# Ledger of designs, part 4: VH-VL binders against q9h9l3

Target 1, 176 residues: q9h9l3
Amino acid sequence: PRKMVAIDCEMVGTGPKGHVSSLARCSIVNYNGDVLYDEYILPPCHIVDYRTRWSGIRKQHMVNATPFKIARGQILKILTGKIVVGHAIHNDFKALQYFHPKSLTRDTSHIPPLNRKADCPENATMSLKHLTKKLLNRDIQVGKSGHSSVEDAQATMELYKLVEVEWEEHLARNPP

## First folded at step 31 (VH-VL)

Design y6e
Fold by ESMFold2, last read:
Structure y6e (fold): chain C 176 residues (1-176), chain A 129 residues (1-129), chain B 107 residues (1-107)
Amino acid sequence: as target 1 above (176 residues)
Amino acid sequence: EVQLVESGGGLVQPGRSLRLSCTASGFTFGDYAMSWVRQAPGKGLEWVAEIDSKPYGGHTEYAESVKGRFTISRDDSKSIVYLQMNSLRTEDTALYYCTRDYSEIEEGRWKYYEYMDVWGKGTTVTVSS
Amino acid sequence: DIQMTQSPSSVSASVGDRVTITCRASQSIRSYLNWYQQKPGKAPKLLIYAASRKQSGVPSRFSGSGSGTDFTLTISSLQPEDFASYFCQQYYWYPLTFGGGTKVEME
């Protein structure tokens, strides 16, 4: 449906010793996996640790990055009124300083039918990389260059499609 | 008709507190961010504080000059925005405007627009001995 | 904080004159800038948003231009109702900041 998108974010370390996670990239794809939004984002505070091994973010990416204030405004307008799919999506919403309605939120890290298809315990929290390899036969997050939020958002949407019919029916019968 | 009506201004001594109210009517209050903007006598405009709509998390932001002393809040059931002003100083003397903050995004290019589209008439705060 | 330096602080002009007001940001704000008009004793109202886009109902004699750090509001032929103060305002980063204002007065 036109009202479904998938989101993924990459964070850098800010605050004392770089322990605070701040948004530095966000990618949004539509149901077909087409990129709707993909921006590098400059946090409102000093970056202490780019976390490049995992985030893929380097100093060069911040040179023309969109300020967090502007990016947040853009992203929230794109998400409003849509079903939003993500993996461990609470972390993405926390980084955006935002609360999306639970009835419109889909978290591939917490969907029992998806775990069942992967031959995993229904209550387990599985990584996006492992679910993608097991269920889509794809390798993501490879190499030393860090994650791609576009790649991860696309994988998240494809994973959700595997259980979409069953899970949407479940949620209709069991509203959050 | 969309209206914002500020109240609660007055004369107050330095170090004291005052609470401003802004009563909104004619629109769906819960859909909008709201701000306070002040204007000292014969001076320019200074943004003071902003509170986001609750669907967007109710986030607040403050000018450095008031941070730690002023608190913006909202009561969506009454359509009121408040500004609690503590430890008032003579430089806080101003006409205080309440604003409705509009934002939108242009599809395709995702261009982001944001501005204060409705202003009240203001309420005067005077801080002096 | 992004400082907005507005020039001139005042201008004396006659009906029919072209008036140019400038606004300089202390760092790039791309095009995230608005212009407001404030008539004496009244609240400000929006004229231009996103540096160059006119608000609905704003006369064609008003135009905005610029990007980065340097911005201009132009009134191509001043009318009696245009004697007012004009303020630029950036929304690129918090805190939101206004320029110091330009008072356009009858000479």
Scores: ipSAE 0.700, ipTM 0.886, lowest interface PAE 1.7, mean pLDDT 92
Fold by OpenDDE, fold request of step 33:
Structure y6e (fold): chain C 176 residues (1-176), chain A 129 residues (1-129), chain B 107 residues (1-107)
Amino acid sequence: as target 1 above (176 residues)
Amino acid sequence: EVQLVESGGGLVQPGRSLRLSCTASGFTFGDYAMSWVRQAPGKGLEWVAEIDSKPYGGHTEYAESVKGRFTISRDDSKSIVYLQMNSLRTEDTALYYCTRDYSEIEEGRWKYYEYMDVWGKGTTVTVSS
Amino acid sequence: DIQMTQSPSSVSASVGDRVTITCRASQSIRSYLNWYQQKPGKAPKLLIYAASRKQSGVPSRFSGSGSGTDFTLTISSLQPEDFASYFCQQYYWYPLTFGGGTKVEME
């Protein structure tokens, strides 16, 4: 089986009125939750909105941040060939300007068995925070300091592991 | 032997179009990003465009001087990278090199490197009225 | 854009000489710098990548150093085949940019 990693990204607002979501932090963990990659990333354009309450990103984090060009290169090298697990991962890929093969992508926001396990509607989009609380009895994204992409990536991986066997079998029978 | 061979250069008038081709051999073409770099007569090197490998998204980037006029593309089945040059200008006159762009990441600290390790002999583009 | 300034633009040297070429970036590029050698009528050849890493097959007399904004390519003992132009190149940010080049010529 291919190696599996989980990814979570934090975005800041760039462009007019800060409506463009730009990658500002990316965390990647392995199957065991060990941090493989965790970098603050400098967007190509000026940051208009740090979205700190959610992103946890502050201006000081950008002082020695990895430029987006380099970060993207690093991240893509890490992801290539792996099964990539994420929550609402399409947002991460969009910010990364990269789309991982569907057959190698696992989005915990779109796994019906996971929602079922959490006593949620199978076709509903549940938050990572909610699923983590329900299934792992863990509180993430607590406080006003913003999200921790490492914490979120770890939670995402742990959630997926709960349904990995079932879901992988499903995907094998129904390849995307 | 790893080799890049450019073709398609020639003499054209301003405003015209040319399409350059670079044929790769001796390596797995699809695994590498490719770039075009040009060198005006007696001048230095100028990066023109880059196209990433498909596994890495096939992202393209351009120098400001050619944005909107040049298009880089690739056909992995033929091991060819192209440079479509439209609205050519006199300042586009140069020897155009095709390059293999290698990138690597060192595990652990994830140090990232990229460089142009293979160059073709180039094809000459002359834009003159 | 990140401007790369090489110094000197040309240098006259003799076989056996120590030659030092400098490349300065308009802003910090950390260690994301490569050095290329170009002989007359030939395509450039990669010498150094990541500021200090020697490409396979490159003689030991070549070395790269520096980080941030100031970089140096050193030829410890110039050989006849080393008379050429040398270019630095940053890949810290797009667009990729080269230095203006340094021509090492025979004295």
Scores: ipSAE 0.898, ipTM 0.953, lowest interface PAE 0.5, mean pLDDT 96
Fold by OpenDDE, fold request of step 33:
Structure y6e (fold): chain C 176 residues (1-176), chain A 129 residues (1-129), chain B 107 residues (1-107)
Amino acid sequence: as target 1 above (176 residues)
Amino acid sequence: EVQLVESGGGLVQPGRSLRLSCTASGFTFGDYAMSWVRQAPGKGLEWVAEIDSKPYGGHTEYAESVKGRFTISRDDSKSIVYLQMNSLRTEDTALYYCTRDYSEIEEGRWKYYEYMDVWGKGTTVTVSS
Amino acid sequence: DIQMTQSPSSVSASVGDRVTITCRASQSIRSYLNWYQQKPGKAPKLLIYAASRKQSGVPSRFSGSGSGTDFTLTISSLQPEDFASYFCQQYYWYPLTFGGGTKVEME
């Protein structure tokens, strides 16, 4: 079996109106939840909106942040050849300006068996927070200080592990 | 033997177009990012453009001086990287090198580095009225 | 853009001399710096990467040091084959930029 990692990214707003979502933090954990990568990232453009309430990113975090160029290089090297687990992971890949092979991607926001376990409609898109509470009896993203990408990545991995066997079998029979 | 061979250079008038090619041999071309670097006569080195490997999305970057005019592309099946140069200017006159760009990350500390470890002999582009 | 300033632009030296070339970045680039050697009429050759790591095959007399904004390439004992131009290059940020070069010539 291939190595598996979970990823979660935080984005800030850049561009004239702050409507562009730019990568500002990326966390990657291994199968056991150990942190492999956790860096603040300096976007290529001026930050207009830190979106702190959600992202947890503040101006002070950018002082010694890794430039996007380098961070992207690091992250892609880490992800290469691995099964990458994320929640609504398309957003993370978009921010990275990179798309991992579909066959090696696992999106916990689109796994029907996971929703079933949580007594949710199989075709619904549930939040990471909701699934984590329901299935892991754990509260994440608490408060107004912003999210922790490490916490979110860990939760994502744990959720996937609940359905890993079933889902991997499904994918084997139904390759994307 | 690892080798890069540039071609396509020549004398052109301002405003014209030229397409450079760089043929790679001796290594797995598709695994590497490639760049073009130019050197005006008697001057220093100037990075022109970069294209990443396909597995990493084939991302491209350009120097400001050539943005909107030059396009870097690659054909992995032929082990060739191209530089399409449009709207050429006199200041584009230079010897154009293609380079193999190596990058690596060391596990643990995730130390990242990249460098241009293979260079071609270059192809000369002269833009003159 | 990150400007890379090399000094000196040229240096006259003799065989056996210690030669020091400096490269200054307009902002911190940590250790994301390479050094290249270019002999007359030849393509550049990688000497040092990541500020201080020698490329395979590079003689021991070459060394790189520095971090942040100030970097140094040192040739401990200049050899006849070392007369060339040397360039630093940062890959911390796009666009990639080179120093202006330093020509090491025979005295």
Scores: ipSAE 0.899, ipTM 0.954, lowest interface PAE 0.5, mean pLDDT 96
Fold by ESMFold2, last read:
Structure y6e (fold): chain C 176 residues (1-176), chain A 129 residues (1-129), chain B 107 residues (1-107)
Amino acid sequence: as target 1 above (176 residues)
Amino acid sequence: EVQLVESGGGLVQPGRSLRLSCTASGFTFGDYAMSWVRQAPGKGLEWVAEIDSKPYGGHTEYAESVKGRFTISRDDSKSIVYLQMNSLRTEDTALYYCTRDYSEIEEGRWKYYEYMDVWGKGTTVTVSS
Amino acid sequence: DIQMTQSPSSVSASVGDRVTITCRASQSIRSYLNWYQQKPGKAPKLLIYAASRKQSGVPSRFSGSGSGTDFTLTISSLQPEDFASYFCQQYYWYPLTFGGGTKVEME
């Protein structure tokens, strides 16, 4: 069977008034939560807002960051042919300027069985922080220092594993 | 026998348009990014535009000198790359090459390699009044 | 944009000579640099990728080195088929840019 990975990205503000979201960190973990890839990424545009409270990105992280062009090439090669798990994963793919095949994409923000386990409405869009606390008894994204994309990717994989058998069977019966 | 064949070049006046075509054969066209590279007579090479494979999003990039005037596109069902060139200038006079862009990642440290591994013979565009 | 400055612009050499071509980037490109050979009337052909790795079928007399901003292509013993133009090209950022070229000519 196909290999499975989880991905999480952090973005900074570029463009006019810093309103454009540009990729500044990406972490990829394998099924066991081991880190396969974790890089700070330098956007092709000038950073106007590091968004540090949420992104965790500071100016010093950009000094030796990998250019977006190179990072995108690396990341897409790692993702190719794999089942990719993420939380609100469309944002990550948008930041990568990429669309992964729907049949190989798993979004923990939109899995009804996962919401059921958390005693949440099946079609609600639940935050990663909320699901992780409820189902894994773990606090992530703590404080104002920003998110950790490694921590978030690992949590996302653990959450998916709770419903993996049921959800994979569902998708086999209902191809996207 | 991997092959790229460019066509559509010619003599045109400034301000007019041309569309170049590049027909690919001998490989799985949809798996590759493609580029246009030009070479003015007696001059060096200038990268013009790139289009990614559709599985990788079909993203395009342009040299600043052509941005807003040129459009790269692809038709994977016909294995053709196009370069639509509008508002042509004398400075656009060149031999235009189509390239297949190869990329790979090396295991371990994820080293990324990218280069133009196949080139066509080119098609000549002359912009003169 | 990353400017690639290549030198010399031209060199006259004889078969058997050692030829060294340099390429300088306007900012660090780490090792994200390729070298191409172009014979008169022909399309370019890849020789070296990632600064130092030889493409399959490239003779051992060709070698590339360097990182950061300074790169070198060396032909250890020039052969008749090596009279050509040589171009470096960075792939670190868009736009992709080539050096101005070095024409290696028979003296």
Scores: ipSAE 0.717, ipTM 0.883, lowest interface PAE 1.4, mean pLDDT 93

Design y6e
Fold by ESMFold2, fold request of step 33:
Structure y6e (fold): chain C 176 residues (1-176), chain A 129 residues (1-129), chain B 107 residues (1-107)
Amino acid sequence: as target 1 above (176 residues)
Amino acid sequence: EVQLVESGGGLVQPGRSLRLSCTASGFTFGDYAMSWVRQAPGKGLEWVAEIDSKPYGGHTEYAESVKGRFTISRDDSKSIVYLQMNSLRTEDTALYYCTRDYSEIEEGRWKYYEYMDVWGKGTTVTVSS
Amino acid sequence: DIQMTQSPSSVSASVGDRVTITCRASQSIRSYLNWYQQKPGKAPKLLIYAASRKQSGVPSRFSGSGSGTDFTLTISSLQPEDFASYFCQQYYWYPLTFGGGTKVEME
């Protein structure tokens, strides 16, 4: 039996007009929600827009942040060989410059049984905040200080657990 | 025995091209990142380029001095890493080493280690008129 | 880019001497530093990784220390096979950079 982790990342704006999303925080939790990894990460490019309202990232967080090169090495080693759960997880992998095997990837933004439980259209892309409120009776991403990637990773794991048995059986019968 | 053997060096005029090859043996080539490191005559070491293993995305990185002119690539079926060197300059004159790049993480605080654990004997590139 | 400054550039020493080589980074690299040994006409060989950890098979007379910007490699009692050049190398950011080297030679 493979180990399962959940990941969530916060991005800042780099590149022209701050439109490129670059990794500035990453949190990884285990199946029980214990924090395995939680680091602020300094992008290799100049930060144009901290996007603080959503990212929670401020200039002070970057002073002692782990360089992207080191953080990527750490994160990829932690993820290797594991089932990785995330929400809109392709964005997280893009920011890591990485593609995890599809057979080991679980994206709570694209699981039809999860949408059904939330009384949402099966093909809709629902926000993590909405699903968490509706299915877990929890408010996340509250206040004006931005998102917490720890909080979001923990919520993502709990959401997956609601459909884990059904979805793992589905994937076993329908390998990606 | 783990071994790296470089080839393809020689004397070329400025502006010309060369392709270096590094043949690997004695280990599972596809599991490792590979690099090129050069050493000009009587000088120190300079990292040139790196290519990740394919499971880690196969991404490449380059020293600023060679970016846009050199291309690192790998053929995992043959266990070979290449360095295509275009628009060569006299400053590119050096002994070129191929390296196997080892990395690991130790549990606990996820300490990350990375180093060039196997080196070839190098192939000499001389850029002169 | 992170510049690595080694000193001294060379040292003359005798068998049995204590040799200390320093390496300074242009900004903090925490402990993300390696030391390599290069004997004349040979490829470099890893001695120390992560500032202070000895690679398997490296004699106990070699030790590394430091963090942040200042690092040292010490050979507690020089042996004939230790006459070589020594290079530090940071892996904190791309591009990877080496120090200029320190040649340890026989007096």
Scores: ipSAE 0.747, ipTM 0.893, lowest interface PAE 1.3, mean pLDDT 93
Fold by OpenDDE, look of step 31:
Structure y6e (fold): chain C 176 residues (1-176), chain A 129 residues (1-129), chain B 107 residues (1-107)
Amino acid sequence: as target 1 above (176 residues)
Amino acid sequence: EVQLVESGGGLVQPGRSLRLSCTASGFTFGDYAMSWVRQAPGKGLEWVAEIDSKPYGGHTEYAESVKGRFTISRDDSKSIVYLQMNSLRTEDTALYYCTRDYSEIEEGRWKYYEYMDVWGKGTTVTVSS
Amino acid sequence: DIQMTQSPSSVSASVGDRVTITCRASQSIRSYLNWYQQKPGKAPKLLIYAASRKQSGVPSRFSGSGSGTDFTLTISSLQPEDFASYFCQQYYWYPLTFGGGTKVEME
């Protein structure tokens, strides 16, 4: 069986008026929730908006941040060949300028059985915060310090594990 | 035996185009990023362009000196990497090397390594009026 | 761009000599530095990667050290086959850049 990891990324604003989302932190956890990777990342362009209230990223975090070139190399090596779990994961992949094979991708924002379990419409896009509260009885993304990508990655993995058997069977019958 | 063989070099006038080819053998070509590095006569090494492997999206990067003029591409079915060189300038005169780029991380600490471990013999490009 | 400055540009040495080549980066590149050897009329050959790791088959007399901005390639006892040019190269950031090279020639 293939190894499974969960990923969550935080982005800052770069480019004109900070409208470009650039990777500034990436966290990867294994099936057990152990942190495999957690690095602040220096974007290739000047940061215009740290988006701190959401991203948790501050200027001080960029002092010794891993340059994007290196970080991308590291992250891709970690993800290669694995089933990658994430929430709204297309945003993470976009920030990485990388797209994992669809057959090896699990997006917890688009898993009908997960939504059903949370008494949500199956085809709705629910937030990670909401699903985590409903299904894990845990509060994430609390406070004014911004998100924790490690916490979010761990929550994402735990959510997926709730429906893993059912969903993997479904995917086996209906490969993407 | 792992080998890279460049071809396509020659004498051309400024403004003309030339396409270099690099044929790989002895390894799984599609698993590796590839680069072009050039060396002007009696000068040092200059990185020109890089193309990643397909599994990593085939991302390309270029030196500023060649951006907009050169295009790196690859055909994994033929184990060939190309360098399309347009709008050639006299300063593009050099021996052009094809390189295999290796990258690796060590588990745990995730130390990242990246180096050019295989080089071709090069093909000479001379741009002169 | 990250500029890589090598020194000296050339060095005359004899067999058995200790040769030291320095590479300085314009900014910190941590340990993301490689060393290549190029003999006359030949393609470059990887010697050291990640500042201090020897490529397979590289003789023990070659060693790399340094981190941040200052790096050193050392040949503990120069052999006849070591007369060549040496280049450092950073892969910390694009564009990839090489040092200007150091030519080790026979005294």
Scores: ipSAE 0.852, ipTM 0.929, lowest interface PAE 0.6, mean pLDDT 96
Fold by OpenDDE, last read:
Structure y6e (fold): chain C 176 residues (1-176), chain A 129 residues (1-129), chain B 107 residues (1-107)
Amino acid sequence: as target 1 above (176 residues)
Amino acid sequence: EVQLVESGGGLVQPGRSLRLSCTASGFTFGDYAMSWVRQAPGKGLEWVAEIDSKPYGGHTEYAESVKGRFTISRDDSKSIVYLQMNSLRTEDTALYYCTRDYSEIEEGRWKYYEYMDVWGKGTTVTVSS
Amino acid sequence: DIQMTQSPSSVSASVGDRVTITCRASQSIRSYLNWYQQKPGKAPKLLIYAASRKQSGVPSRFSGSGSGTDFTLTISSLQPEDFASYFCQQYYWYPLTFGGGTKVEME
């Protein structure tokens, strides 16, 4: 069996009007929820919108942030060869300018058994916050201070573990 | 033996194109990022372009001096990295090295490092009227 | 871009001498610095990576130190085969940049 990690990233706005989502924080946890990686990341372009309300990123976090070049290298090395679990993980990979092999990717926003367990439509895209509350009876992303990528990554891993056996069997029969 | 062999250099006029090739042997080519580094006569080293390995997305980066003119690419089935050079300028005159780029991360501290551990002998590009 | 400034540009030394080469970055690059040796008519060879780690096969007389903006390559006792040019290189940020080089020549 392959090692499994969960990833969650926070993005800030760069480019014209801040419409480009750039990686500003990345957190990676192992199967047990232990933090393997948690770094603030300096985008290659000027930050126009910190999106603090959602991202939790502030200007002060960028003072000693890891440059995107290095962070990307680190993160890719950590992810290589592993099953990577995330929520709406396509956004994280896009920000990383990297796409993990589909066969090794698990997106908790697209796992029908998980939605079913939460009494949600199987083909709906539910938020991490909602699923976490419903299935783990835990509140995440509380307040106005922004998200915690560590908290979100941990929640994502725990959610996946609820359906891991069933979903892995499904994927084995139906490789992506 | 690990080896890189560059080819394709020559004398060309400004504005012309040239394609360099670098053939790798002795290692699993597809696992490594590759770069081109050039050295003008009697001058220092200048990084030109980099292409990552396919497992890491095959991302490319370029020096500002060659952006829009040069294209780095690779054929893993042939163990070759290319440098397509268009709109050549006199200042592009140099010995062009192909390099194998190694990168690694140490668990725990996640210390990350990159370096060019294998270099070819280079191929000479001369741009002159 | 991150500018890498090496000093001195050239140094005359004798066999057995301690030689120190400095590389200064225009901004902090932490420890993301490599050193290369280039002998006349030859391709560069990796000596030091991550500021202080010696590449396999590199003699013990070579050492690298420093972090942030100031880095040093030291040859504790210069040998005849060490007369060459040396280059520092940062990989902290794109574009990758090299120092201007230091030529170690025989006195």
Scores: ipSAE 0.901, ipTM 0.954, lowest interface PAE 0.5, mean pLDDT 96
Fold by OpenDDE, last read:
Structure y6e (fold): chain C 176 residues (1-176), chain A 129 residues (1-129), chain B 107 residues (1-107)
Amino acid sequence: as target 1 above (176 residues)
Amino acid sequence: EVQLVESGGGLVQPGRSLRLSCTASGFTFGDYAMSWVRQAPGKGLEWVAEIDSKPYGGHTEYAESVKGRFTISRDDSKSIVYLQMNSLRTEDTALYYCTRDYSEIEEGRWKYYEYMDVWGKGTTVTVSS
Amino acid sequence: DIQMTQSPSSVSASVGDRVTITCRASQSIRSYLNWYQQKPGKAPKLLIYAASRKQSGVPSRFSGSGSGTDFTLTISSLQPEDFASYFCQQYYWYPLTFGGGTKVEME
């Protein structure tokens, strides 16, 4: 079995102006898209903006949410030693206050071959939604209920799988 | 044998600084978070600070009573965790323990456990005018 | 901060007695609670983790129970070596906090 997982996080706004992005949900799937982890997470600070239209997070989700301290511990344990795939994953890691080794990180927002396959500029930053539609012919993040981090993580993994061989070879020749 | 040995304690005046050291042996130091816990004479236990392992980002946390004054750090190459204590106060007087913080996650429901399974013998810090 | 309140602060007991120590959290901490034993002049020792799991080498007479806000450490039959102080500790949230301790003394 491959030691590869995909992660997607949803963030809410905290701080005086709600400008601080705090982790509020994290989903991790394995290579096959099976959900390994999916938890709502309680930020350490008061939520000012749930960003519901994007995050899908509502106040009710925080009632039994896992505190950030514990969630971070869980997530890091899951990620340790794995190749971690994500889209714009630096945002997820930032929210986690954790940075996975670069050599074990795969960011689908920065994979030129993936953009090429989607007939996008190789150096452009394309949205997960766009890439998923173009390459997987699937609509994600549809509706008004906000994003599903599980859906997004699964899409991310599937996208990566399209270029896995090529990209892994590239990385082998050009270690980050 | 797993062991933690604290050092650096002593008698100091208020406002002074002191650096505690904790030397670990018998285990892979870098894999564990470490904490300092203190105990004032005849009192209970008070958590002071924690530092994660480097693979987990080396995150640090502090008790409110020491924030801005104490700094926890580690040197994995030497298997040592430090506690730099600045602007010491009389209420900082205590026996300072170094602890190994074990954490584990069980698959399935991903239950997370965290505990201090190894303690040193402690080093005494006395802050007095 | 999460306050941990232990009761009683002290208890006198005899060998063979059942001793119960309670720890209450100011808010739910689920099962993220540990129990430590500290003998006079010694460093604390982990007894129970995750509210109910016994650390390796801990005698069967020790047990932990509870979740949420109320936790209990039980010594089913007190032995001479069990006269000590006991502390609960939550790791649900920072700062980590200990209970005030319970001293088990010889009657």
Scores: ipSAE 0.899, ipTM 0.954, lowest interface PAE 0.5, mean pLDDT 96

